# Designs tried in a protein design chat: VHH binders against q68dx3r342to642. Part 7

Target 1, 301 residues: q68dx3r342to642
Amino acid sequence: RDLCVVLLNGQHLEVKCDVESTVGAVFNAVTSFANLEELTYFGLAYMKSKEFFFLDSETRLCKIAPEGWREQPQKTSMNTFTLFLRIKFFVSHYGLLQHSLTRHQFYLQLRKDILEERLYCNEEILLQLGVLALQAEFGNYPKEQVESKPYFHVEDYIPASLIERMTALRVQVEVSEMHRLSSALWGEDAELKFLRVTQQLPEYGVLVHQVFSEKRRPEEEMALGICAKGVIVYEVKNNSRIAMLRFQWRETGKISTYQKKFTITSSVTGKKHTFVTDSAKTSKYLLDLCSAQHGFNAQMG
Key: E = the ipSAE of ESMFold2; O = the ipSAE of OpenDDE; V2 = 0.75 times the mean of E and O plus 0.25 times the DockQ between their complexes.

## First folded at step 1 (VHH)

Design a47 (framework vhh_etentamig_d1)
Fold by ESMFold2-Fast, scan of step 1:
Structure a47 (fold): chain B 301 residues (1-301), chain A 124 residues (1-124)
Amino acid sequence: as target 1 above (301 residues)
Amino acid sequence: EVQLLESGGGLVQPGGSLRLSCAASGFTFSTYSMSWVRQAPGKGPEWVSGISWNSGSTYYADSVKGRFTISRDNSKNTLYLQMNSLRAEDTAVYYCAKGSPYYYDSSAYPFDYRGQGTLVTVSS
């Protein structure tokens, strides 16, 4: 049976597997193919409602596959099983990464997260990051235009929402001008500057999932952000996230789940905060993700 | 079939120089970025240098910046690495690679097309 794994560079890998194949076996095959050496930071995830859910290495593929996959030995576009290789654990500084390819993967992930609006920042920083990506991928502003190779496409460097607000023409003009005026930072050095800028953002490395407040009306959307530093509670309004509460792990007394409910208790105030998810499976996943992120934070310092 | 053939390695004393060459075939060399990657005994591969398809952009790892120069001759389908001020730490097998990990390229990773390699030993 065939499984498609999407890599951070956009490549789609066709992986041959059996009904008894595990997520871990696929992860090992994919990371080996991609020549990744620092595997600690990576995981395989499926996407549901625009959110990534990381899979346990012990999980058998048949338990998460789309209906009919078990009975189809050949690849088909009508019943495609797709997973994503993504970064699950984010280091606070790129200097902790030992290999250029690992740093490059972090760059690709953060660049993709900016473009897909999973990582939010202000307009000025979005334009700066687009210019750094041009420096990294194209080099210095060309002294002469090369007709056989296009200079760049704005949608590859700037999020769609900003292009809509500014217009594509204005974005192209401003980004080109900023690129022209930028320093001779290029290649890996430009990627490291991109990482440095993104690693300073409040939303860096935060894995976001939709939830609803038990205390508030169910129609009012909220989100939980889970990262190495702890848990962030967001209010979602007009397609934007506003941080309402931040729980560092040392300030977290207990996290528990019951059915569709996810509860986090403050060790400082003793107050309990309960959120409602779409399923018991999602609530348990959030608990496990918190445990994994806390463990990662402890390991890193 | 993509083929890359490295040459020019050898034994050199610290402070010496070597020029590596890579003969490419099986693809349109002039349209792809190219890289040099090295692997020291017991260590993983380390990207050393990259060059764009038209020689307009060159990139270097911090460990070799200012000492190594990457170049290419598209008319001969050949990639070069001029290595100056060689150090014991530069001892490795050097590989030519199609593409670059730093570009959105048809090649996912440069290591997918590396050749047989050429050994460089820097020792007194």
Scores: ipSAE 0.000, ipTM 0.134, lowest interface PAE 19.1, mean pLDDT 81

Design a48 (framework vhh_7mjh_2)
Fold by ESMFold2-Fast, scan of step 1:
Structure a48 (fold): chain B 301 residues (1-301), chain A 122 residues (1-122)
Amino acid sequence: as target 1 above (301 residues)
Amino acid sequence: EVQLVESGGGLVQPGGSLRLSCAASGFTFSSHYMSWVRQAPGKGLEWIGRIYSGGKTSYNPSLKSLVTISRDNSKNTLYLQMNSLRAEDTATYYCARELRYFDWLPYGMDVWGQGTTVTVSS
């Protein structure tokens, strides 16, 4: 059967598998193909409602496949089954990564997450990151360039919401000028500066999932951000999110689930914060993700 | 070829004044923003202030009353005037060439001097 795995470089890898194949077998094949050696930071995920859900290595593909995939022959006539190779665990500094290819994968994911508006930061930093990406991918400003002629597409470097606020013409002119004024920082060095800037952001390495507050109206949308440092509670308004509360693991008491409810207890105040998810499966996933992130933080500290 | 060389450091008494110089070569000094940065023994880097290509200055608020930055573009030289020196001002002082994307968006420092040491002791 056919399975498509989307790599961080944008490549779509066709993987041949059968009904008994596991997520772990696919992960090993994909990471081997990509020549990755530091595997502990990576996972395979499926996308649901623009959110990534990481899969356990022991999961059989047929349990997560689109309707009809199990019964289809090994031909293109079956429904498309797509998974994503993603970074699940984010290190605080790129110097902890031993291989240049691992650092490059971190660059590619953060670059993509900025562009797809999964990772938010202020306008000044978005422009700086776009210029660093241009420097990494294009090199120095083209010497023969006419100042008004475009040599890149702004939508490949700057998120759509910022282009809308500034206008495409202003973004193109300002980003081109910033690139022209940049130092001769090439390839990997530009990527490492991108990582250094991004690793200082409050939302670096945060995995975000939609929830609703039990204490507020069910129609009021919120999100939980889960990362190596802890949990962030967001209020969502007009496709933007604002951090309302932050729980470091040392400030987090018991985390529990019951049906569609996910509860975090503050170890500082003793107060319980309960959130409602779309399913018991999602609540349990968030609990398991918290456990995994806390464990990762303990191993790195 | 691009080079910054600091001078004027030394031993000064508490309450004294000192002027540091930074000689620039190998680039168009007059077109660049320049900064002063210091590092006390066993401490991190502390930004002192900058001077824009047009001569306007911006300072670390904690140091603003104690220092003045100036430049002489005809001599390719940057200056740091320090007054009312205290033992806490003992540090290695660096001049640095600043790159900026915009006035509000600094890129960082791309060229540094080797530093000049100031010791404030009686």
Scores: ipSAE 0.000, ipTM 0.095, lowest interface PAE 19.7, mean pLDDT 82

Design a49 (framework vhh_gefurulimab)
Fold by ESMFold2-Fast, scan of step 1:
Structure a49 (fold): chain B 301 residues (1-301), chain A 123 residues (1-123)
Amino acid sequence: as target 1 above (301 residues)
Amino acid sequence: EVQLVESGGGLVKPGGSLRLSCAASGRTFSSYAAAWFRQAPGKEREFVSAISWGGSTTYADSVKGRFTISRDNAKNSLYLQMNSLRAEDTAVYYCAAGTDYYLSEYASEYDYWGQGTLVTVSS
């Protein structure tokens, strides 16, 4: 059977597998192909409603495959079974990463998350990150460049929403000017500076999932951000997230689930915060993700 | 290559205001991010506020709503307007400038530093 794994460099890797194959077997094949040595930070995820859900290594592929995949083996160009190699655990500083390829994968993921609007920051920082990516991929501003002629595609460096607000022409002009003024930094050094900038962002390393408040109308959208440092509660308005409450793991008491409900208890106040998810499976996933992130934080601290 | 000189520090009563200034030499300063840090007696240097080349700002939670960072690129100068000062704001305030245009809350990301100006808030 055919399975597609999307790598952080944009490559679509076709993996041959059986209905009994596990996520762990695919993960090992994919990371071996990509020459990754520091595997702790990575996982395989499926995407549902624009959100990534990481899979346990023991999960059988047939359990998560789209309808028809098991029943019609080797039917290419029908139902596409797609997984993503993504970073699940984010270090606070790139200096903790031992291998240049691991640092490069962090760069690619953060670059992609900025472009896909999974990682939010202000317009000035978005332009600065775009210029750092140009430095990493093109090097210094071309000396013979005519300013009226673009030497790059803005959509490859700047999020679509910012291009829409500023217009493509203004983005092109501002990014080109910033590139001209930037330091003579290129290649891996430019990628490391990109990592330093992103690692300081409030939403760096935060895995975000849609939830609803138990006590409010179901249409009042919220989100939970789960990361190495703890849990962030967001209010979602006009396609943007506003942090309402932050729980560090030391401030987190019991986390529990019951059916579609996910409950986190403050160890400081004793107050319980209950959220409603789309399914019992999603609630259980959030609990497991919290346990995994807390465990990762304990290993790093 | 860039030299920074702070001024405007002094003794002020709680609830008072001060404006700190930082003058930079060189013509490239206006193209880069700049910041204010402070160090209270017996404590580590802490972030106060930063401003990008384009004027975007960020503030430490302890100073939000009370302090305002600004720059005058034509005069190659950085400012910190401090209102509603508290005893806890007593520190040596340092002007810092980077070689890049991005915002940063980390002292290690700034290459040029002033000598500092003392701000004392007491009755």
Scores: ipSAE 0.000, ipTM 0.207, lowest interface PAE 17.7, mean pLDDT 83

Design a50 (framework vhh_8k46_1)
Fold by ESMFold2-Fast, scan of step 1:
Structure a50 (fold): chain B 301 residues (1-301), chain A 125 residues (1-125)
Amino acid sequence: as target 1 above (301 residues)
Amino acid sequence: AVQLQASGGGFVQPGGSLRLSCAASGRTFSDYAMGWFRQAPGKEREFVSAISWSGGSTYYADSVKGRFTISRDNSKNTVYLQMNSLRAEDTATYYCAAELSGTYYYTDESEYDYWGQGTQVTVSS
């Protein structure tokens, strides 16, 4: 039986497995194919409603597969079984990563998260990150460049929302000019500068999931951000996330779940903050993700 | 925090050579881009050269290009500025500086987080 794993470089890897294959077996095959050695930071995830949900290594594929996958090999009339290789645990500084290929994977993930608007930052930094990506891919500004002939597509470097706000022409002019003035970094050096900039962002390494308050309308969204440092509570307004509360792990007394509800208790105030998810499964997932992130933070110091 | 100590300055005659060194103390030197700036008496500080954290990319002011070479040895926590074909107008106090904060404007002194005390270079017959 076949499943598709999407790699951070955009490659779709077809993995052959059986009905008893585990997520861990697929993870090992995929990371071996990608020649990754620092496996601690990576996981396999499925995507639901534009959110990534990481899978435990012990999970059997047949429990998460599309209907009919277990009984029949992949065919045109069945849904494609797709998983994603993604970074689950984010280091505070790239210097903690020992292998250049691991650093390259972090670059690809953050580059993609910026472009897909999973990682938010201000306009000035978005333009800077676009220029750094252009330096990484093209090197220095082309000496033979003519103004009437664009050498890149703005949508490959700048998020769609910023292109819409500034206009494509203004983005092209600003990025091209910034690239022309930037001539110090090439290839890997430009990628590591990109990592340095992103690692200083407040939203770096935050895994975001939609939640609701019992008192809010369904169209008035909240989100929980879960990261190595702790939990962030967001209000979602006009397609923007506004941080309302931040809980460091030391400030978190208890996290619990009951049915569709996820509750975080402040160890400082004793107050309980309860959120509603779409399912009991999602609530339990958030609890497990919090435990994993807290454990990762403890290992890194 | 990084502390920087510049050295290797001195007196040299026109056409001569000097090698400046900037020794960094503290951790994470390999994470910093390094720059050299100079200031002549009564003038503003100006950019001379910069090198990326890995040494893979270098930048030079037009006035020194082809005469000066910047390099680094991350195993020794040191950056070097090899100055050849020195001119009287190269007379200045030379400062080394370190940058971590994600700039690509290496010529802008405001982008640099840490600065050394400087080393005096005098080019005179």
Scores: ipSAE 0.000, ipTM 0.156, lowest interface PAE 20.1, mean pLDDT 82

Design a51 (framework vhh_gefurulimab)
Fold by ESMFold2-Fast, scan of step 1:
Structure a51 (fold): chain B 301 residues (1-301), chain A 123 residues (1-123)
Amino acid sequence: as target 1 above (301 residues)
Amino acid sequence: EVQLVESGGGLVKPGGSLRLSCAASGFTLDYYAAAWFRQAPGKEREFVSAISSSGSTTYADSVKGRFTISRDNAKNSLYLQMNSLRAEDTAVYYCAATYEGSSWYFPDEYDYWGQGTLVTVSS
């Protein structure tokens, strides 16, 4: 049986497996193919409603596969089974990563998250990150380049929402000018500066999932951000997230679930904060993700 | 018993600065999201700035880059530093607080309010 794993470089890897194959077996095959050595930071995830859900290594593929996958020895076009190799655990500083390839994977994911508007930051930083990505992928401003001639596509470096606000022409001019005046960084050095900039962002390393408050109106969308440092409660307004409350792990009492409800208790106030998810499976997933992130934070010191 | 008291309002010339203070009594502000709202004489009450219990901040577009919200938990107080003041900033400024994750932009979502302090920007 076949499944497709999307890698951070955009490559689609066809993985051979059988009815007894686990997520862990696929993860080992994929990371071996990609020559990754620092496996702790990575996981396999499926996408549902534009959100990534990480899978446990012990999970059998047949339990999460599209209907009919288990019974078919050959792949059919109607039964596409797609997983994503993603970073699950984010280090506070890239200097903690021992291998260049691991740092490169972090760069690829953060760059993609900026472009897909999963990681938010202000206009000034978005332009800076675009220039750094252009420097990393294209190199120095071309010496013989006519200043008015385009040499890159703005959509590959700047989020669509910013292009719409500024106009494509203005973005092209400003990014080209910044690139012309930038320092002579190349490849990995430009990527490391990109990582340093993104690692300072409040939204860095936060895995976000839609939730609803038990007490609030259904039209008031919320989100939970789960990261190495703890849990963030967001109000979602106009596709923007506003942090309303932060729970560091040391400030967290008990996290529990019951059916579609996810409850986090503040050890500071003693108050219980209850959120409603789309399913009992999602609530249990959030609990497991919190446990995993807390464990990662404890392991890193 | 539980109250918010604003201070620091006054008359300033365009381009000037003012720092507003809001003192909370009868409860611990640390556990509350807090905000500044303003109301001009003939206008609706509008959002200015908010700060969460964890210190995350947000600003209305009209004041972003000019105003800074902050809190001092040791003094149980909220502040608004107002720089580069304009005639359009003339209003009564209100301090507000809420315990639960309310929408920061709507006055109706806040549990506690001060009486307000007048800021007049005029030459």
Scores: ipSAE 0.000, ipTM 0.080, lowest interface PAE 24.7, mean pLDDT 82

Design a52 (framework vhh_8k46_1)
Fold by ESMFold2-Fast, scan of step 1:
Structure a52 (fold): chain B 301 residues (1-301), chain A 124 residues (1-124)
Amino acid sequence: as target 1 above (301 residues)
Amino acid sequence: AVQLQASGGGFVQPGGSLRLSCAASGFTLDYYAMGWFRQAPGKEREFVSAISSSGGSTYYADSVKGRFTISRDNSKNTVYLQMNSLRAEDTATYYCAAGRYYGTSYLPSKYDYWGQGTQVTVSS
């Protein structure tokens, strides 16, 4: 049977497996292919409604595969079985990573998350990150450049929404000028500066999932952010997320689920906050993700 | 040891086609941007084409746009240059180069590793 795994560099890796193959077996094959040694931070996920859902290593592929995958091995269809190699656990500082390849994977994920608007930050920081990525991937401003000839494409460095707001021409001019005036950082050094800037963002390392308020009529769209530091409650308006509440793990009491409901209790106020998900499976997943992130935080200190 | 092996050069008539290959050994191309450069006798080395590590962006010299196509197959640890509608002025030794963490770059100084080159001769 064939399975496609999308790597952080954008490569689509075709993995050969059988009906009894586990997520863990695929993860081992993919990380071995990518020459990754620090596996603790990574996981395999499937995407549903633009959200990533990480899979347990013991899960059999046939239980999560699209219909027909089991019956028709190696069949290509519109329901191609696709998984993603993604970072599940984010370190607070890149210096905690031992291998340059691991740091490079963090760079690729954060770079991609900025560009795909999964990681939000202000306009000034988006431009700074774009310049740092240009410095990392292109190098120093080209002294040989003809003023009228573009040496990069703005879409590769700046999110589409900012390009639309500023116009492509203005983005090109501003990024080019910032690049010309920037420090001469090379390759990995520029990537490490990019990581340092992103690691200071409130949205860094937050895994976001859509939920609804139990109390609103009609039910208002919200989101839960789950990360090493705790849980963030977002209100979603005009395709933007506004942080309403932040719970550090030490400030988090009981977390529980019942059917489609996910409830988190503040240990500080004693107040219960209940959210509605699309399914009991999703509520259970959020509970398990909270446990995993809390465990990661305890190990890293 | 880190090595890039360029191959696929040869003798062709004007209007002909060639496909160049650049195979990497001793390292994985997944995390490298790749470029093709060429040098004709008595001339400086010039940029031909580049492809990002993800394959998501490509860049071409004006002299080859519409005629050459760069691509990569990371599963084979190889990058390719498909050359169509070849002209006498395309005669040169073609070099592939790898730059760690570099996206598309037309500057030779941005590449860390270089292949030995493969000769392309376009003549009637």
Scores: ipSAE 0.000, ipTM 0.292, lowest interface PAE 12.0, mean pLDDT 84

Design a53 (framework vhh_gocatamig_d2; at its last look DockQ between E and O 0.72; V2 from the best seeds 0.00; counts 0 for: pae E 3.4 > 2)
Fold by ESMFold2, look of step 2:
Structure a53 (fold): chain B 301 residues (1-301), chain A 123 residues (1-123)
Amino acid sequence: as target 1 above (301 residues)
Amino acid sequence: EVQLVESGGGLVQPGGSLTLSCAASGFTFSSYALAWYRQAPGKKRELVAGITSGGSTVYMDSVKGRFTISRDNAKNSVYLQMNSLRAEDTAVYYCAKEFGYDSLTEGYYFDYWGQGTLVTVSS
């Protein structure tokens, strides 16, 4: 049997496995292939509704595989089973990472999250990050370049929403000019600057999941951001997130789940904040994720 | 800000006794379950005893009958009375507070590990 694991560099890796294989076995095979040494930050996830859900190491593949995967040997086109190698735990500073390859993986995921609009920032920063990614790949502005002749596709560096607001042509011109005027950065040096800029963002390292209000009209969308520092409660309007409440772990009394409900009790006020998820499984997952992120924060100084 | 501070560890002879204390602050103490965990050198941390907000207790098999967990809600403190100590009880002991509860599995999650208090049972 086959499953596909998508790596952060975009590579699709075919993994051969038995129906009895676990997520942990696949994770070990994939990370060994990728020569990753600092494994504690990574996990395997499946994607549901544009959100990543991380899997426990002991989970058997047959419990999460599409229907029919068990009955049909090694066919890549039928009932595709796809997992993603993703960063689950984000360090506060890239200097805490011991291996350059690990820092490169952080860069790749953050760049992808910016482009796919999973990580938001203002227009000026988006342009800056695009230039840094160009510098990582091309180094200095190519002096052989003729004006208006593209040496890059704007869609590879700038999110679609900004391209819509500025137009592709204007983005191309402005990014090229910023690249021309930038200092001589290349490769890893540019990637580290990219990491430095993204680490300053309010949503850096925040794993966002859709929830709904218990006490408001059913059409009102909300989200929970779960990260090393705690939980952020967002109101979602016009596909934009607005932070309404923040709970640091030391301000979080407890988290309770009941069927589709996820409840945070503040240790400061004693108030309960209840959210509705799409299933009891999702509620449990969010509690487990909070526990894992809290544990990571306790280890990270 | 939630804090848990362990104390009362020390060196004791086999068969001896110790009382561990954990001072809690930064939350409504009476509303939460508390627990003691321990970690021997080179071993994984394990649950020793727990006490619910209502006073119900649970113990790991190897300490049942020898250890007693208790709480004093007026002093925001949880205690572990350890009697008939054995060499295998040598470990760093940690106080923990309920972090979460899942109604479907009836599972408790504990958090907020302090620096711990070392218990050494001689020879």
Scores: ipSAE 0.373, ipTM 0.747, lowest interface PAE 3.4, mean pLDDT 87
Fold by OpenDDE, look of step 2:
Structure a53 (fold): chain B 301 residues (1-301), chain A 123 residues (1-123)
Amino acid sequence: as target 1 above (301 residues)
Amino acid sequence: EVQLVESGGGLVQPGGSLTLSCAASGFTFSSYALAWYRQAPGKKRELVAGITSGGSTVYMDSVKGRFTISRDNAKNSVYLQMNSLRAEDTAVYYCAKEFGYDSLTEGYYFDYWGQGTLVTVSS
């Protein structure tokens, strides 16, 4: 059987596997191919409703594969089984990463997250990050380039929403000028600066999942952010997330799931906070993710 | 801060007995499930025994009938009585606190590990 794995560099890998293959086996094959090290930070995920769900290494692919995958899928879109290599655990500082390739993977992940607006960033920082990415890719501003002939596509460096607000032309001019005026920072150094800037963002390393309030469903859209430090409860309005509650792990008593319900009990107040997911599977996933992130934090601490 | 401190480990001959203790602090002890894990050299950490807040217990198959987990809420302590010890029981034993519970699988999640106590079973 064929499985497609999308790497952080955008490369699509076709992986041969059987119906009994595990996520771990695929992970090992892919990471070996890509010569990745420090594998503990990475994971395979599938996409559902624009969210990524990490998979357990012991999970058999046949349990998560789309319908028809077992039947030697015709090269039809309906039978395509696609997984994504992603960063699952985010270190607090890139200096904790031992390998340059790993740092580069983090850079790629964060670029994607910023560009796809999974990681919130204000306009100023977005432009800055765009310039850093240009520096990483092109080095210094190309002197031979005329402003009328863009040497990059704005959509590759700036989120669509900002482009819409500023207009593509304005973004092009402004980012180009910023790049021209930028300091002599390029290549890996530019990537590191990018990491440094992104690691200071409030949502850095936060894996966000949509949930609903138990009492206000469906009127109130909420989200849970899960990261190494704990759980964040977001109120979602329009295109913005506002942090409403934060549960550090030491402030978390119990996390429990019941059917579609995900409940966090404060160890401080004893108060229970219940959220509703789309399925029992999702609620369990969130618990699993919390446990994994908690464990990661413990190891890094 | 959650703290778990294991004690009672040591060297014991096959067929011998040993009692491990774990002193817990930093949380409402009586409200949480507790567990003992062990990790042998070159092996993954595994659940040995668990006890719920209500006193229900679970054991891995290889220790059933030999090991007994118990708790004393008044002392904020959990114990593992190990009888008829075998060489394969050699491991570092860890005390763990409940992190979460999944009702669908009726599965407890344990973490907040102590430093562990070494149990060596050897002739």
Scores: ipSAE 0.835, ipTM 0.929, lowest interface PAE 0.4, mean pLDDT 93
Fold by ESMFold2-Fast, scan of step 1:
Structure a53 (fold): chain B 301 residues (1-301), chain A 123 residues (1-123)
Amino acid sequence: as target 1 above (301 residues)
Amino acid sequence: EVQLVESGGGLVQPGGSLTLSCAASGFTFSSYALAWYRQAPGKKRELVAGITSGGSTVYMDSVKGRFTISRDNAKNSVYLQMNSLRAEDTAVYYCAKEFGYDSLTEGYYFDYWGQGTLVTVSS
């Protein structure tokens, strides 16, 4: 059998496996190939509606595979089985990571999440992070650069929404100027600065999933952010998320799911907050993710 | 802060009895399910017995008829009465508090753990 695992560096890895193979077996093969040693932080996920859903290591591949994969793939089959290696648990400070390759993976994930608009921050910080990524990946400003000539593609460093708001030309000029005036940091040093900046963002390490409030109109979108520290409730407005409520684990009494509903009970007030998901499976997944994040937080101490 | 403190473990001969106790604080005890888990050296942690807020109980097959889980809401305590102990019951026993409940699988999530109490059954 054959499936594709997408790595954070963009590489697509073909993995050979059996019908009875587990997610854990694939995870071990992929992380071994990538030379990752600090496995605690990583997981395999599938993508649904632009969101990542992490898989339990005990899950059999045939349970999550596309139609036809359990049988021998047809010669003309258009079915593809794709998983993603992603960071599931985020450390509060990169100094807790022992290996440079692990730190590099954190850089790649945060870089990608900013670019793909999964991690939000203000315009000034987005430009700063773009310059740091340019410094890390391209190096110092070219000495022989003609000021008006482009030497990079803005869409590789700045999110599309900011490019639309500022215009591509203005972004290119401002990023180029900032790069020209920036420090001589490059390679890993620039990546560590990028990590330091992102670690201070309110949305750092937050895994976000779309939900709807039981009390809201059906047209209004919300999101739940689940992280090591707890749960964040977001209102989605103008392609951005505004934090409405934050529950630290000590403030979370218990979480229950019923059909498409996901309920968090405050241990401080006793008040219940209910959210609607697209399915009972999604509600269960959110509870599972909360449990996993709580366990990780306890382990960190 | 949620705290679970286990006690009552010790060394006992096969066929003997022990009562494990778990004193809980930091939450509204009567509203939560509680459970006893155990972990033997080199093995994964496994559910031994559980009790819901309503008093319904569940047991793993190998302890049915020998172990009894109970709770005292007035004392914020949960107990595991263990009778007819066997060598295979040797493990560290952990008290656990409900973190959540999923109606789709009718499954409980336990994510608040005590430090554990050692039970050794040996002749």
Scores: ipSAE 0.608, ipTM 0.838, lowest interface PAE 1.6, mean pLDDT 87
ESMFold2 (binder alone), look of step 2: mean pLDDT 80; pTM 0.809

